# VH-VL binders against Protein-tyrosine-phosphatase MKP1 (MKP1), part 18

Target 1, 143 residues: Protein-tyrosine-phosphatase MKP1 (MKP1), of Arabidopsis thaliana (Mouse-ear cress) (q9c5s1r149to291)
Amino acid sequence: ECSKVADHIYVGGDAVAKDKSILKNNGITHILNCVGFICPEYFKSDFCYRSLWLQDSPSEDITSILYDVFDYFEDVREQSGRIFVHCCQGVSRSTSLVIAYLMWREGQSFDDAFQYVKSARGIADPNMGFACQLLQCQKRVHA
Below, E stands for the ipSAE of ESMFold2; O stands for the ipSAE of OpenDDE; V2 stands for 0.75 times the mean of E and O plus 0.25 times the DockQ between their complexes.

## First folded at step 9 (VH-VL; framework fv_unasnemab)

Design z6 (from x1 with heavy chain K54N E101G; at its last look DockQ between E and O 0.80; V2 from the best seeds 0.00; counts 0 for: pae E 3.8 > 2)
Fold by ESMFold2, look of step 9:
Order: structure tokens, then sequence, then C-alpha cells
Structure z6 (fold): chain C 143 residues (1-143), chain A 121 residues (1-121), chain B 107 residues (1-107)
């Protein structure tokens, strides 16, 4: 369930987030918890945690935090670390942030970035609101 | 220019309450975490409390020494962060600084001048 | 809670000296260590974040190094305006904690 999307980016759900062995075996150093209102920081002494409080709702605004998330992903890459990005099932919230990052870093369209993430994690399925938001900000992210 | 201006300090008796305010300007207040850090006379720095932005769930965190007695809150429409200090003790005597924090790499990049709280009989 | 221990608590030095201050964390904090300068009667000022990144406007004679549990702040050639107290602070996890401080004073 722990899906490698990029050299420094792994995606999954709560089942992986609470399994120290899987996290360690994948060399995880950082955790981005998209669902801080429900999932705790399971292993605070082993990994660096940061949490967001994102609901899986079409009305949830993710675009306001994207560049801060991109900066954090770049900080992890510069440290030669590996970040595990998760929500409950690793389907919508976590994958949307990673799709946005690939759009920004690689200059990919939403569709190309989505297919790239989906090839690494077949259940990736951003909710319609997140998909619309990423499509609307595509030019801004590339600029 | 970023500015943080604390107010509400004063002299109070042990067991009483006091509310500190910090008025912020020069940045998008609602995007930042805000903290209180205190410094007793002639002593080092002690982190007191933090309130995070909505992206961090608006969560609050407290030093163990103040849990249950102090409450941090924010009014984003007015760009003000508050510290409600109840059941004050003499060891709460300090200069209280308002600080701004970065979300993911937590450091305090801007500090106010502080407001003095003296708890004495 | 992560305890931060600074050494020394005080150092007497002359202008031009190389000054090194150390900070030790009670557990690994990776690179999430910050340094502050506080002059008498003033609020602290951020010098260094993420162990080694220099805050804008801070002179290059200040540098930071370290990772894990052991960190250093170095002033390569002490200037008159550098006589102050210095504090480390970990940004790894709450509760955020500061070191006890190091007073750099004129010999």
Amino acid sequence: as target 1 above (143 residues)
Amino acid sequence: EVQLVESGGGLVQPGRSLRLSCTASGFTFGDYAMDWVRQAPGKGLEWVAEIRSNAYGGTTYYAESVKGRFTISRDDSKSIVYLQMNSLRTEDTALYYCTRGRYFQYYFDYWGKGTTVTVSS
Amino acid sequence: DIQMTQSPSSVSASVGDRVTITCRASQSIRSYLNWYQQKPGKAPKLLIYKASSLQSGVPSRFSGSGSGTDFTLTISSLQPEDFASYFCQQGYSTPWTFGGGTKVEME
C-alpha cells in the first residue's frame, strides 16, 4: 500500500501510516499527515511530522496551501529524505497534493500528472472539487 | 513591514486573571501560526502557547506549565491573537512576547517588543 | 519533551575572536534547529534556521552547523555588536523548546 511516486515521495493511507516497519523499510524520514483531525502522529520519535486538516470534500480549498507544501517537499528532497504523504485511504487528499507538486515541478498538465500518480498508485482518485481546482490553477502553477 | 504589538500586561495578584492581546499588521495574518514566548527577569526564553492557522486545523498547543490555566485564541478578522491567563502564579511573572511562526519549519521570524506581566502579592 | 542544552552558559571574548556555541538535543531533531540573538533590553532576533540557513540581513560571519542532536553556532570574527545572548530552539515537534542561552560578553 506504500506507493513510491517519486524518489523522495511516497503515498498511502492510515494503514501504512501506523506501520513503523513499512515506513522504515521504505526509508521514510518525514510524514505529511493530511488528516490531522483523525490520524495522530504515531511515531513522533522516529519521523518528522507535519499535519494538515483537509476534508475530502469538493468545497475544501487546497490551492491556498500548495506553494507551502511544495516548499516542504523540496526541503525533504534537499535533505535527501523521503516523505510519506497520507490521508485515510491514500486516494484523494494525499494524491491531490502530489499531483499538484508534479504539475509545478515537472511542468506537467493536470491530466499527465494524474496519470503518472495513478500509474504508481492505481486507486488515486482526487475528488471532483480538487480536480477542478488543480485544472483551474494549472496555468498559475506552471507560471 | 511586519509588526506585532502586545498589550494588556500589568500587575496582578496570584490567583487572578489577565488577558494579553497582540495586534498584527504587514502580512496575511490568517495564513500564519502565532505564538507566545515569555522571559522571566534575568532568565532565558520559554515557549508558552501556539495557535495554528486553519490549514493546520486551528489547533492550540501549550507548555505543560500553563496547561489548563492559559488559553490562546485568535480573531483573524481583526488580526489579533489573545492569551487568556487564569489562576496566575508568581512564576508566571515575565515579559510576554508575541511571535509569528512558519508552518512547516517552525521558527519564530518576527517578535513583538513584549508586554510585562507581574504576579505579586 | 525535547530538552535543549547549550554550552557554555557564558563566554568572555575580544573583538576579532572566533566564538563557538554548542547546543545538544535530548533526541534527534534532524536539521530543525534555530538560533536567536538577544541584545540587552531587546526582543530576540532570528539568526539561523534549519541548522545552517542564514536569515536575510544577518552578517555572513555567523554560521550554523550540525544535525541530529549536536549543533554549533560560530561567529568567525567577533564584532562589537555581537556581544549579546544567544539561544537555540528546536522546531522539530511541540512543545517548542529553547536552550538555556549563552551570554557572549567583552573580556
Scores: ipSAE 0.355, ipTM 0.779, lowest interface PAE 3.8, mean pLDDT 89
Fold by OpenDDE, look of step 9:
Structure z6 (fold): chain C 143 residues (1-143), chain A 121 residues (1-121), chain B 107 residues (1-107)
Amino acid sequence: as target 1 above (143 residues)
Amino acid sequence: EVQLVESGGGLVQPGRSLRLSCTASGFTFGDYAMDWVRQAPGKGLEWVAEIRSNAYGGTTYYAESVKGRFTISRDDSKSIVYLQMNSLRTEDTALYYCTRGRYFQYYFDYWGKGTTVTVSS
Amino acid sequence: DIQMTQSPSSVSASVGDRVTITCRASQSIRSYLNWYQQKPGKAPKLLIYKASSLQSGVPSRFSGSGSGTDFTLTISSLQPEDFASYFCQQGYSTPWTFGGGTKVEME
């Protein structure tokens, strides 16, 4: 399912990523592929793509890419576009980045941002490593 | 201060190989994509190859004109990016710039002075 | 691949003149368009990124505008040090591609 999280942010998995009709019907203009080593950029002529090669592992460092991701989300917003953020199943990697963005952009706590994302995508479940990294980011941002 | 210094250019015959190097300093090398862009004499700019940072998978990308002949690689421990050029052609003659790429944006914010590659029989 | 058509290829101007350079993409590149300046014997220098963002250290007489397929670089009042070649570049998708360039020369 292509889950709308915010006005310009949608989240999902590979099943949606490879379905051009679903993406077009949701007005998607940009795609963030979190799993470039598994999923290709299916429709390069139709959407703007940026890819990450994130492992769904507690040891994966997502903090190093957050500023680039935030800039990308902001670019989409400023362009009045819509971004589809996907990983394999739209459970951990993609949702973690959206949670991080909401924490940064809206000043939300991890818990509030997580619940917000989960309300839109019920299967959202960042792995413990990602959750810990975001909680650490929260301490730095809100300190 | 960000610095990029290219080396390895020279005069070679068609079919030969060259390896260019670019030594970077003044920034955290491993966090950035590195690209090669070339400029034939009196001509415009042509993107050649890109290697992304490990955070983005360390993936490589090539222009169609050099695909299968050129290989871009990096040594983050030395802050060096390389361009291995095999099966060189006369049309590969150019000034080769090393440049720092800002992926996601995407633009080239710092450039070296370039190293000249001349392919002639 | 995305083709970038830059115009004019050359322009003669005087100090103080307003100079406008255009770049057209073969398809929409949103706002992912960058402008570079290159002086003779020197490497390119980034001027504008994301269509309208001025790179740090670049004089405010330089500005960029546009979105989609049509973009413009403007020099509001040409200075002696601005005589150079200018290139646009799309950062929408690989392969990254440049315009053919515009040479701004003294009238």
Scores: ipSAE 0.674, ipTM 0.894, lowest interface PAE 0.8, mean pLDDT 95
ESMFold2 (binder alone), look of step 9: mean pLDDT 94; pTM 0.951

## First folded at step 10 (VH-VL; framework fv_unasnemab)

Design a1 (from z1 with light chain Y32W; at its last look DockQ between E and O 0.04; V2 from the best seeds 0.00; counts 0 for: pae E 16.3 > 2, placed apart)
Fold by OpenDDE, look of step 10:
Structure a1 (fold): chain C 143 residues (1-143), chain A 121 residues (1-121), chain B 107 residues (1-107)
Amino acid sequence: as target 1 above (143 residues)
Amino acid sequence: EVQLVESGGGLVQPGRSLRLSCTASGFTFGDYAMDWVRQAPGKGLEWVAEIRSKAYGGTTYYAESVKGRFTISRDDSKSIVYLQMNSLRTEDTALYYCTRERPFQYYFDYWGKGTTVTVSS
Amino acid sequence: DIQMTQSPSSVSASVGDRVTITCRASQSIRSWLNWYQQKPGKAPKLLIYKASSLQSGVPSRFSGSGSGTDFTLTISSLQPEDFASYFCQQGYSTPWTFGGGTKVEME
């Protein structure tokens, strides 16, 4: 499913990423592909793409890319666009980045941001490494 | 202070190879993508190649005019980006700039002074 | 590939003049358009990114506007140090492409 998390942010998996009709029906204009080594940028002529190559591993460092991701999310918002953030299943990688963004933008704690994302996407479940990284960055993210 | 210093340019005959280097300093090299942009004498700017940072997959991209002939690479431990140029052609003659590219923003905020490559028989 | 058409190729102007340079993309690039200034014998310098964001240290007389396919760089009051070449560049998708350039010359 293409899950709406915020006004300009949608989250999902590869099944949605490769379905142009679903993306168009949801008004998607930008896409963040978290798994560039698995999923291609399917519709480059239709959407603006950015790609990450994140492993779904607790040892994967997501802190190094967070501010770049935040800037991209803000760019989309300022352009009155809608961004679809996807990984393979829309469970860990994509949701973790959205959680991080909400923590930063809204000043939410990890727990609050996580519950918010989970309320929109029930299967949201950041791996323990991502969760720990976000918790450790909580003070910095809120700054 | 951000600094980019190109080297390796010179005069070569068509079909020969040349390897350019760009040494970066003044910033965390591994956090940025690096690009080569060239400018033929009296002409405009032409993007040549990009290599993204490890966090972004370390992926490489090339202009169609150099695909299969040029290879961009980087050594983050030395803060150096390279451009291996094989099968050089006369139309490859240009001043080659090394540039820093911010991830996801895709603008070039810092440039070196360039190194000249001349391909002539 | 996205083609960038820049106009005019050259413009003669005097100090104090308002100068406008246009860049057109072959397809929509949203706001992913950057402007550079290049003086003779020097490397390009970033002026504006994301269509309208002024790079740090760039004088406020420079401004950028536009979205989609049509973009404009404006110098509100040309200064002596502004005589140079200017280039647009799309940052929408690879391969990155530049406009053909505009040379701003003294009248």
Scores: ipSAE 0.827, ipTM 0.934, lowest interface PAE 0.6, mean pLDDT 96
Fold by ESMFold2, look of step 10:
Structure a1 (fold): chain C 143 residues (1-143), chain A 121 residues (1-121), chain B 107 residues (1-107)
Amino acid sequence: as target 1 above (143 residues)
Amino acid sequence: EVQLVESGGGLVQPGRSLRLSCTASGFTFGDYAMDWVRQAPGKGLEWVAEIRSKAYGGTTYYAESVKGRFTISRDDSKSIVYLQMNSLRTEDTALYYCTRERPFQYYFDYWGKGTTVTVSS
Amino acid sequence: DIQMTQSPSSVSASVGDRVTITCRASQSIRSWLNWYQQKPGKAPKLLIYKASSLQSGVPSRFSGSGSGTDFTLTISSLQPEDFASYFCQQGYSTPWTFGGGTKVEME
């Protein structure tokens, strides 16, 4: 499913990523593909793409790319666009990045940001490593 | 007034199929997730299946005990949610409730009266 | 899957008694805990959502508390219509799961 998390941020899995009608019906203009080695840019002529290469593994380091992701989300917001953020299932990788963004932009704790994203997308479940990383970097993103 | 009316229950032999229906009224059906929850005689509540609204992709979820055998679906134009139950087993014997799930709050605020499914030789 | 453990399984009480029912989650569910009442032969009815929010039309003698893993439903002064079974349910993560129930019976 295509879950609206913020005015400019939507989250889902590969099933939505490859359905042009769902993307257009939600007014999507930009796509962040968290799994670039697995999922192609299905509709490159219709949407602006950016791809990341993240494994859904506790050992994957997501903190090193967070500010690049934040810049992209802000660019989309400033253009009055809507970004669809996806991985394979829309559970761990994509939701972790959106949680981090809400922590940074809104000054929310990890718990509050996770609760907010989970209320919008009930299957949101960052893997243990991602959750630990976001808890550990909470002070840095609030600074 | 919100109403949920289940139908389609009955007595069936193991291995057979049944299709449950739940007719909804009194609210904007397309805005809500809908669920099936069952209760075996003298036992507690067990969630069975969920179908999200079209706005959330119409995604379906199932309890492990029914995966591959049961299929939840919805017809928003008729305000009906269905549960197709294939390969029924005696442990599927229960009163099946249709429930409305509040989006992003994940609670079941309205329940039907239920329809009984009995699986017995 | 998140397991929900209710205690006690049954309680005998009299009208006017204070009744407490506990529910423990196998992992933190923050405040995503709901309570239902089920009278014999009837469908469950939502009492409390998000741990402590009272559903519209539910008497104020019902209250909920807790967060994380441990939650409590309290009936401050039991009334004749409160003899029923009570279930907790977590709304944190699918599959949605219920506690085993607590039967509140007349002594």
Scores: ipSAE 0.000, ipTM 0.509, lowest interface PAE 16.3, mean pLDDT 87
ESMFold2 (binder alone), look of step 10: mean pLDDT 94; pTM 0.953

Design a2 (from z1 with heavy chain Q105H; at its last look DockQ between E and O 0.82; V2 from the best seeds 0.00; counts 0 for: pae E 3.3 > 2)
Fold by OpenDDE, look of step 10:
Structure a2 (fold): chain C 143 residues (1-143), chain A 121 residues (1-121), chain B 107 residues (1-107)
Amino acid sequence: as target 1 above (143 residues)
Amino acid sequence: EVQLVESGGGLVQPGRSLRLSCTASGFTFGDYAMDWVRQAPGKGLEWVAEIRSKAYGGTTYYAESVKGRFTISRDDSKSIVYLQMNSLRTEDTALYYCTRERPFHYYFDYWGKGTTVTVSS
Amino acid sequence: DIQMTQSPSSVSASVGDRVTITCRASQSIRSYLNWYQQKPGKAPKLLIYKASSLQSGVPSRFSGSGSGTDFTLTISSLQPEDFASYFCQQGYSTPWTFGGGTKVEME
């Protein structure tokens, strides 16, 4: 499913990423592909794409790309667009980035941001490495 | 202070190879994508190739005019980006700039002075 | 590929003049448009990024506007050091492409 997390943020998996009709029906204008080594940028003529090559591993460092991701999310917001953030299943990688963004933008704790995302996408479940990174960066993210 | 210094340019005959290097300093090299942009004498700017940082998969991209002939690579331990140019053509003659690219915004905020490549028979 | 068309190719102006340069994209690039200044014998210098954001250290007489396909670089009051070539560049999708350039010359 294409899960709406915030006014301009949607989250999902590859099944949605490769379905142009679902994306268009949800008013998507931008896409963040978290798994560029698996999923291509399916509709480059229709949407603005940015891609990451994130492994779904506790050892994967997501802190190094967070502020660039935040800037992208803010660009979308300022453009009155809607961004679809996807990984393979929309469980760990994509949700972790959205959680991080909410922590940063809204000043939410990890727990609060996680519960918020999970309320919109029930299957949200950042891997332990991502969760630990976000917890450790909580103060920096809020700065 | 950010500094980019290109080297390796020269005069070569068509069909030959040349390897350009760009040594970076003054910033955390591994955090940035690096690009090559060239400018033929009296002409405009032409993007040539990009290599992204490891955090972004270290992926490479090329202009159609150089695909299959040029290879961009990087050595983060040395803060160097390379451009291997094979099967050179006369139209490859240009000043080749090394540039630092801002991730996700994709603008070039720092440029080297360039190194000249001349391909002539 | 996204084509970038700059106009005019050259413009003659005097110190104090308002100078406007246009860049048109073959398709929407949203706000991912950057402007560079290049003086003779020098490397390009970033002036504006994301259509309207002024790069640090760039004088406030430079400004950028536009979104979608049409963009404008404006020099509100041309200074002697502003005689140079200017290039736009789209950062929307690879391959990155530049406009053909605009040479601002002394009248």
Scores: ipSAE 0.917, ipTM 0.958, lowest interface PAE 0.5, mean pLDDT 96
Fold by ESMFold2, look of step 10:
Formats: sequence, structure tokens, C-alpha cells
Structure a2 (fold): chain C 143 residues (1-143), chain A 121 residues (1-121), chain B 107 residues (1-107)
Amino acid sequence: as target 1 above (143 residues)
Amino acid sequence: EVQLVESGGGLVQPGRSLRLSCTASGFTFGDYAMDWVRQAPGKGLEWVAEIRSKAYGGTTYYAESVKGRFTISRDDSKSIVYLQMNSLRTEDTALYYCTRERPFHYYFDYWGKGTTVTVSS
Amino acid sequence: DIQMTQSPSSVSASVGDRVTITCRASQSIRSYLNWYQQKPGKAPKLLIYKASSLQSGVPSRFSGSGSGTDFTLTISSLQPEDFASYFCQQGYSTPWTFGGGTKVEME
């Protein structure tokens, strides 16, 4: 259930986040936990953890943290690491951050980045608020 | 220009309480984690406490030596971070620095001048 | 907790010398190691972050290297203003921990 989206980026839900074997088998070195208020840092001795507190709500502002996330994804890539990005189900919050990263790093439109992530993880479905936010900042992240 | 100004240090007896304040300016305070780091006279640096920004849960972390006795808090509207120090011990005697930390990257890029806390009979 | 062991505790050196300071972590911290300089009577100042990245305004004679558990700060040609104490700090996971410090002083 651990979906590979890029050489260094994997996406999933809590089921994968609490399964050390799946994480190790995929060579995961870093965890981005989008739901720090729900999911703990299950394996602190094995992986580098970073946490956000995102609700899956159309009114949740994800744009304020995007460049921190981009910088962290780049940090992992520069270390030749692999990051597992998760929320509860791996549907909205985690996939939205990865879509935004692909828009920024690859210069893709929201629609192209979304289709790319969805082809790697078929259940990817950012909530309407996240989708609208990414469409609205498409010009800025492409700059 | 980033500026961190600590206050509230002083001389107190063991078992008493003291509250430190750090007033921040020159940056968007709410975007950063804030920390307290202390240095006993003639000794090295010891991290004391961290409070993360709202976007990162506002969570707090403590050194084991102060856990249960010290409480870090922040008021983003005033750009102030606090350290409430209860049940003070002579071992808490130190210069207390306020520091700024960028979320996810965890290095302390700006330091205040510190405020001195002396705990003695 | 991740223990940071810094060596040596002090170094006596002359202007122009190459100075090397070592920091060892009790477990892998990948590249999340930072270096600070503290001059007498002053607050610490960030020198190096993420093991090898030089902070803005820091002279190029300072460099950092290492990954995993073993890290080194190097001053290629010691200057009079470099006589100070140096501390490493891990940014891998809480609690954040510092090394014990290295005092670089004039011989």
C-alpha cells in the first residue's frame, strides 16, 4: 500500500506508517507525518520524523507550509534518502503535498501533477479546498 | 533585523518559581519554533525546551532534567515566548538564552544575549 | 536520547594552524548536525548547519564534514578571532542535544 511517486517519495496511510517491515523494505529513511495529532512517531529509532498538524478540511490552509515541505523533500533527495509521506488514509493531505511538490519541482500544472500522483496511487483525492488552493498558487509555485 | 530579548532572570531560593520572557522582532514570529538553551557558569550549552509553531502543532518538548517543572509557552499576538520555571534547584543556575529555530531543520540561527537565573539559599 | 560526544575538550593552537574538532553521535543522525561558535562573554553563533552548509557571513576557512555518527569541524587557517568555544548539536530528533564543547585557545 506504500505507493512510489518519485525516486525519493512514497505515499500511504497509517496502516503503512505503523508497519516497520514495509517501510524498511522500501528503503524509507524519513517520515513526514501530516497528522501529528492522530498518528504518533511509531519508530523514532529507525527513521527521521517530521510532523505537521493538518486537518482534512476544505478550510485548512496548506499553502503556508508548502515551501517548508519542498525544502524538506529536497533535503531528503540530497541525502539520497527516501521519504514516506502519510496521513490517515493516504488520500487527501499527503497526496496534496506531493502534488504541490511535483508542480514546483517538475513545473507541472495541477492537473498534470494530480494525474501523475493518481496513476501511482489510484485513491489520491485531494479535498476541494486543497485542490482550489493548489490551482490558485500554481503561478507562484512555477516561479 | 532579527532580535531576541530575554528578561525575567534574577536570584531566587530553591523550590521557588520564576518566569522568563523573550520578546522577538524582525521576523514572522508565528512561523518559527522557539527554544530555551541554558549555560551554567563556566560550562557548556544545554537545550532546555522547545515550542513549535501553530502549523506544526504548537507542541512542546523538554530536556529530561526540567520535565514536569518547566513549561514553555508562546503568545504569537505579542511575539513573546515564555519559560515558567517551577520547583527551582541550584542546578538550574545558568544564563538562559532564547533561540529561534526553523521548523523541520532544527538549527538555532539567532540567539538572544540571555538572562541570568541564580538559584541559591 | 542521542548523546553527542565532542573531542577534544580543548585545543591549544597558534594563528595559522589547522584546527580539527570531532563530534560523535550515539546513533545515526544522518546529516542533521550543526556547529556553533561562542566567543567569551557572548552568545553562541551558528557556523555550519546540516553537517556541511556554511551559514551566511561565516568565513570560508570554516568547513564541516561527516554523516551518520562521525562529524568534523575544520578551521583551515586559525585567525585571532577564532579563539573561542565550539559546540556541535544534533537536529535529528528531540530532545535536541549539544556536545560538551571544545575550547580553542592560544598556546
Scores: ipSAE 0.402, ipTM 0.805, lowest interface PAE 3.3, mean pLDDT 90
ESMFold2 (binder alone), look of step 10: mean pLDDT 94; pTM 0.951

Design a3 (from z1 with light chain G91D; at its last look DockQ between E and O 0.80; V2 from the best seeds 0.00; counts 0 for: pae E 3.7 > 2)
Fold by OpenDDE, look of step 10:
Structure a3 (fold): chain C 143 residues (1-143), chain A 121 residues (1-121), chain B 107 residues (1-107)
Amino acid sequence: as target 1 above (143 residues)
Amino acid sequence: EVQLVESGGGLVQPGRSLRLSCTASGFTFGDYAMDWVRQAPGKGLEWVAEIRSKAYGGTTYYAESVKGRFTISRDDSKSIVYLQMNSLRTEDTALYYCTRERPFQYYFDYWGKGTTVTVSS
Amino acid sequence: DIQMTQSPSSVSASVGDRVTITCRASQSIRSYLNWYQQKPGKAPKLLIYKASSLQSGVPSRFSGSGSGTDFTLTISSLQPEDFASYFCQQDYSTPWTFGGGTKVEME
């Protein structure tokens, strides 16, 4: 499903990413594809795409891309757009980036941001590597 | 100070190969995507190829006009981006610029002075 | 591919003039449009990104506007150093494409 996490942020998996009707019905204008090596940019003429090639692995470094991702989320917000962030299942990669964004923008702790995202998307479950990275970056993210 | 220096240009016959290099300095090279943009004599700008940073998958993209003939690559340890040009055609004649691009922000904020490639029989 | 059409191809102007350059995309590119300045014998220089954001160090007499398919670069009061060619470029989707360029010449 296309899960609304914040006013301008939606999260989901590939099943939603490839369904134009769901995306349009939710007013999506931008798409962050976290798994560009698996999922294509299905509707390039309809939405603005940015793609990452994130592995769902504890060894995958997401810290190096966080601020660029934050800038993208902020750009969408400033444009009064709505961004759909997806990975394969909408469990780890996509949710981790959204959690990170909430930590940064709202000054939330990892735990608080995670619980917030999980309340909107019950299957949210960052892998241990992503969780550790976000915890380690908590002070820096809040700065 | 950000600096991009292209090299490898020259005069070649059609069908030949040429390898361009761009040496970068003054910034953390590995964090940025790098592109090649060319400009034929008296003409406009044409995007040629892009290679993204490793953090963004190191993916490569090409203009249709050069697909299958050109290959972009990078050596982050040396801060160099390359453009391998095979099966060169007369229409490939141009000044080739190396450019820097921020990830997720695909504008070109720094450019080299370019290196000239002339393909002629 | 997204085609970018610039107009005019050339414009004659005097110092102090207001100069307007238009760029049209073949499809909506939202706000993902950049402007470059190129002087003879020099590499292009970034002026504006995301349709209206002024690059650091660029004079405030330069401005960009537009969204969707129609974009405009405006020089409010042309200075001697502004005689050059200007190019738009979309970064909505690959392949990245440039407009044909506009040459601003001295009248």
Scores: ipSAE 0.396, ipTM 0.834, lowest interface PAE 1.6, mean pLDDT 95
Fold by ESMFold2, look of step 10:
Structure a3 (fold): chain C 143 residues (1-143), chain A 121 residues (1-121), chain B 107 residues (1-107)
Amino acid sequence: as target 1 above (143 residues)
Amino acid sequence: EVQLVESGGGLVQPGRSLRLSCTASGFTFGDYAMDWVRQAPGKGLEWVAEIRSKAYGGTTYYAESVKGRFTISRDDSKSIVYLQMNSLRTEDTALYYCTRERPFQYYFDYWGKGTTVTVSS
Amino acid sequence: DIQMTQSPSSVSASVGDRVTITCRASQSIRSYLNWYQQKPGKAPKLLIYKASSLQSGVPSRFSGSGSGTDFTLTISSLQPEDFASYFCQQDYSTPWTFGGGTKVEME
């Protein structure tokens, strides 16, 4: 499912990432592919792609790339675009990045941002390592 | 101070190989994508190859004119990016620049002085 | 691949002139367009990224505009150090491609 979590941010898994109709019906203009070694850029001529190579592992360091991701989300918002953020199933990696963005952009705590994302996408479940990393760097990601 | 120093250019015959090196300093090398951009004598700029950082998959991309012949690689422990150029052609003659690319934004914010590759019989 | 076409290929100008250079993409690249300056015998230098954002240290007489397929670099009052070649480059998708360049020369 293609879950809308903010005006410009949509989240899902590979099943949505490879379905051009769903992407176009939601007005998607940009893709953030969290799993570039697994999922290709399915529709390069239709959407602007940026890729990450994240493992769904508690030891994966997501904090080192957060500000690059935030800049990309802001570029999309400034262009009045819509970004689809995906991993394999849209549970941990993609939702963790969106939670981090809401913490940064809206000044929300991790818990509040997580509940906000979970209300839009009920299967959202960052792995324990990602959750811990976001809690530990909460002051850093707040403006 | 960001510095990019290219080396390994020279004269080679068509069909031969050459390896360029670019030594980087003044920034956290492993966090950046690195590129090669070339400029033939009296001509414009042509992007040649890109290698992304490990965080962005370490993936490589090539211009169509060099696919299958050139290989970009990096050694993060030494802060060096390489361009292995095989099956060289006279049209590969150019000044080759090493460039730094900001992650996720893909513009070239720092350039080396370049190293000249001349391919002739 | 996205082709970038610059116009004009050269322009003759005097110090103080307003200079306008255009760049056209073969498909929409939204605002993913960068501008570089290259002086003779030197490496290119980034001037503008994201179509209109000035790189640190670039004088305010340089400005960029445009979105989609048509982009413009403007030098509001040409200075002696501005005689150079200028290149646009798209970073919408690989392969990254440059325009053919515009040489700004002294009249």
Scores: ipSAE 0.385, ipTM 0.788, lowest interface PAE 3.7, mean pLDDT 89
ESMFold2 (binder alone), look of step 10: mean pLDDT 93; pTM 0.940

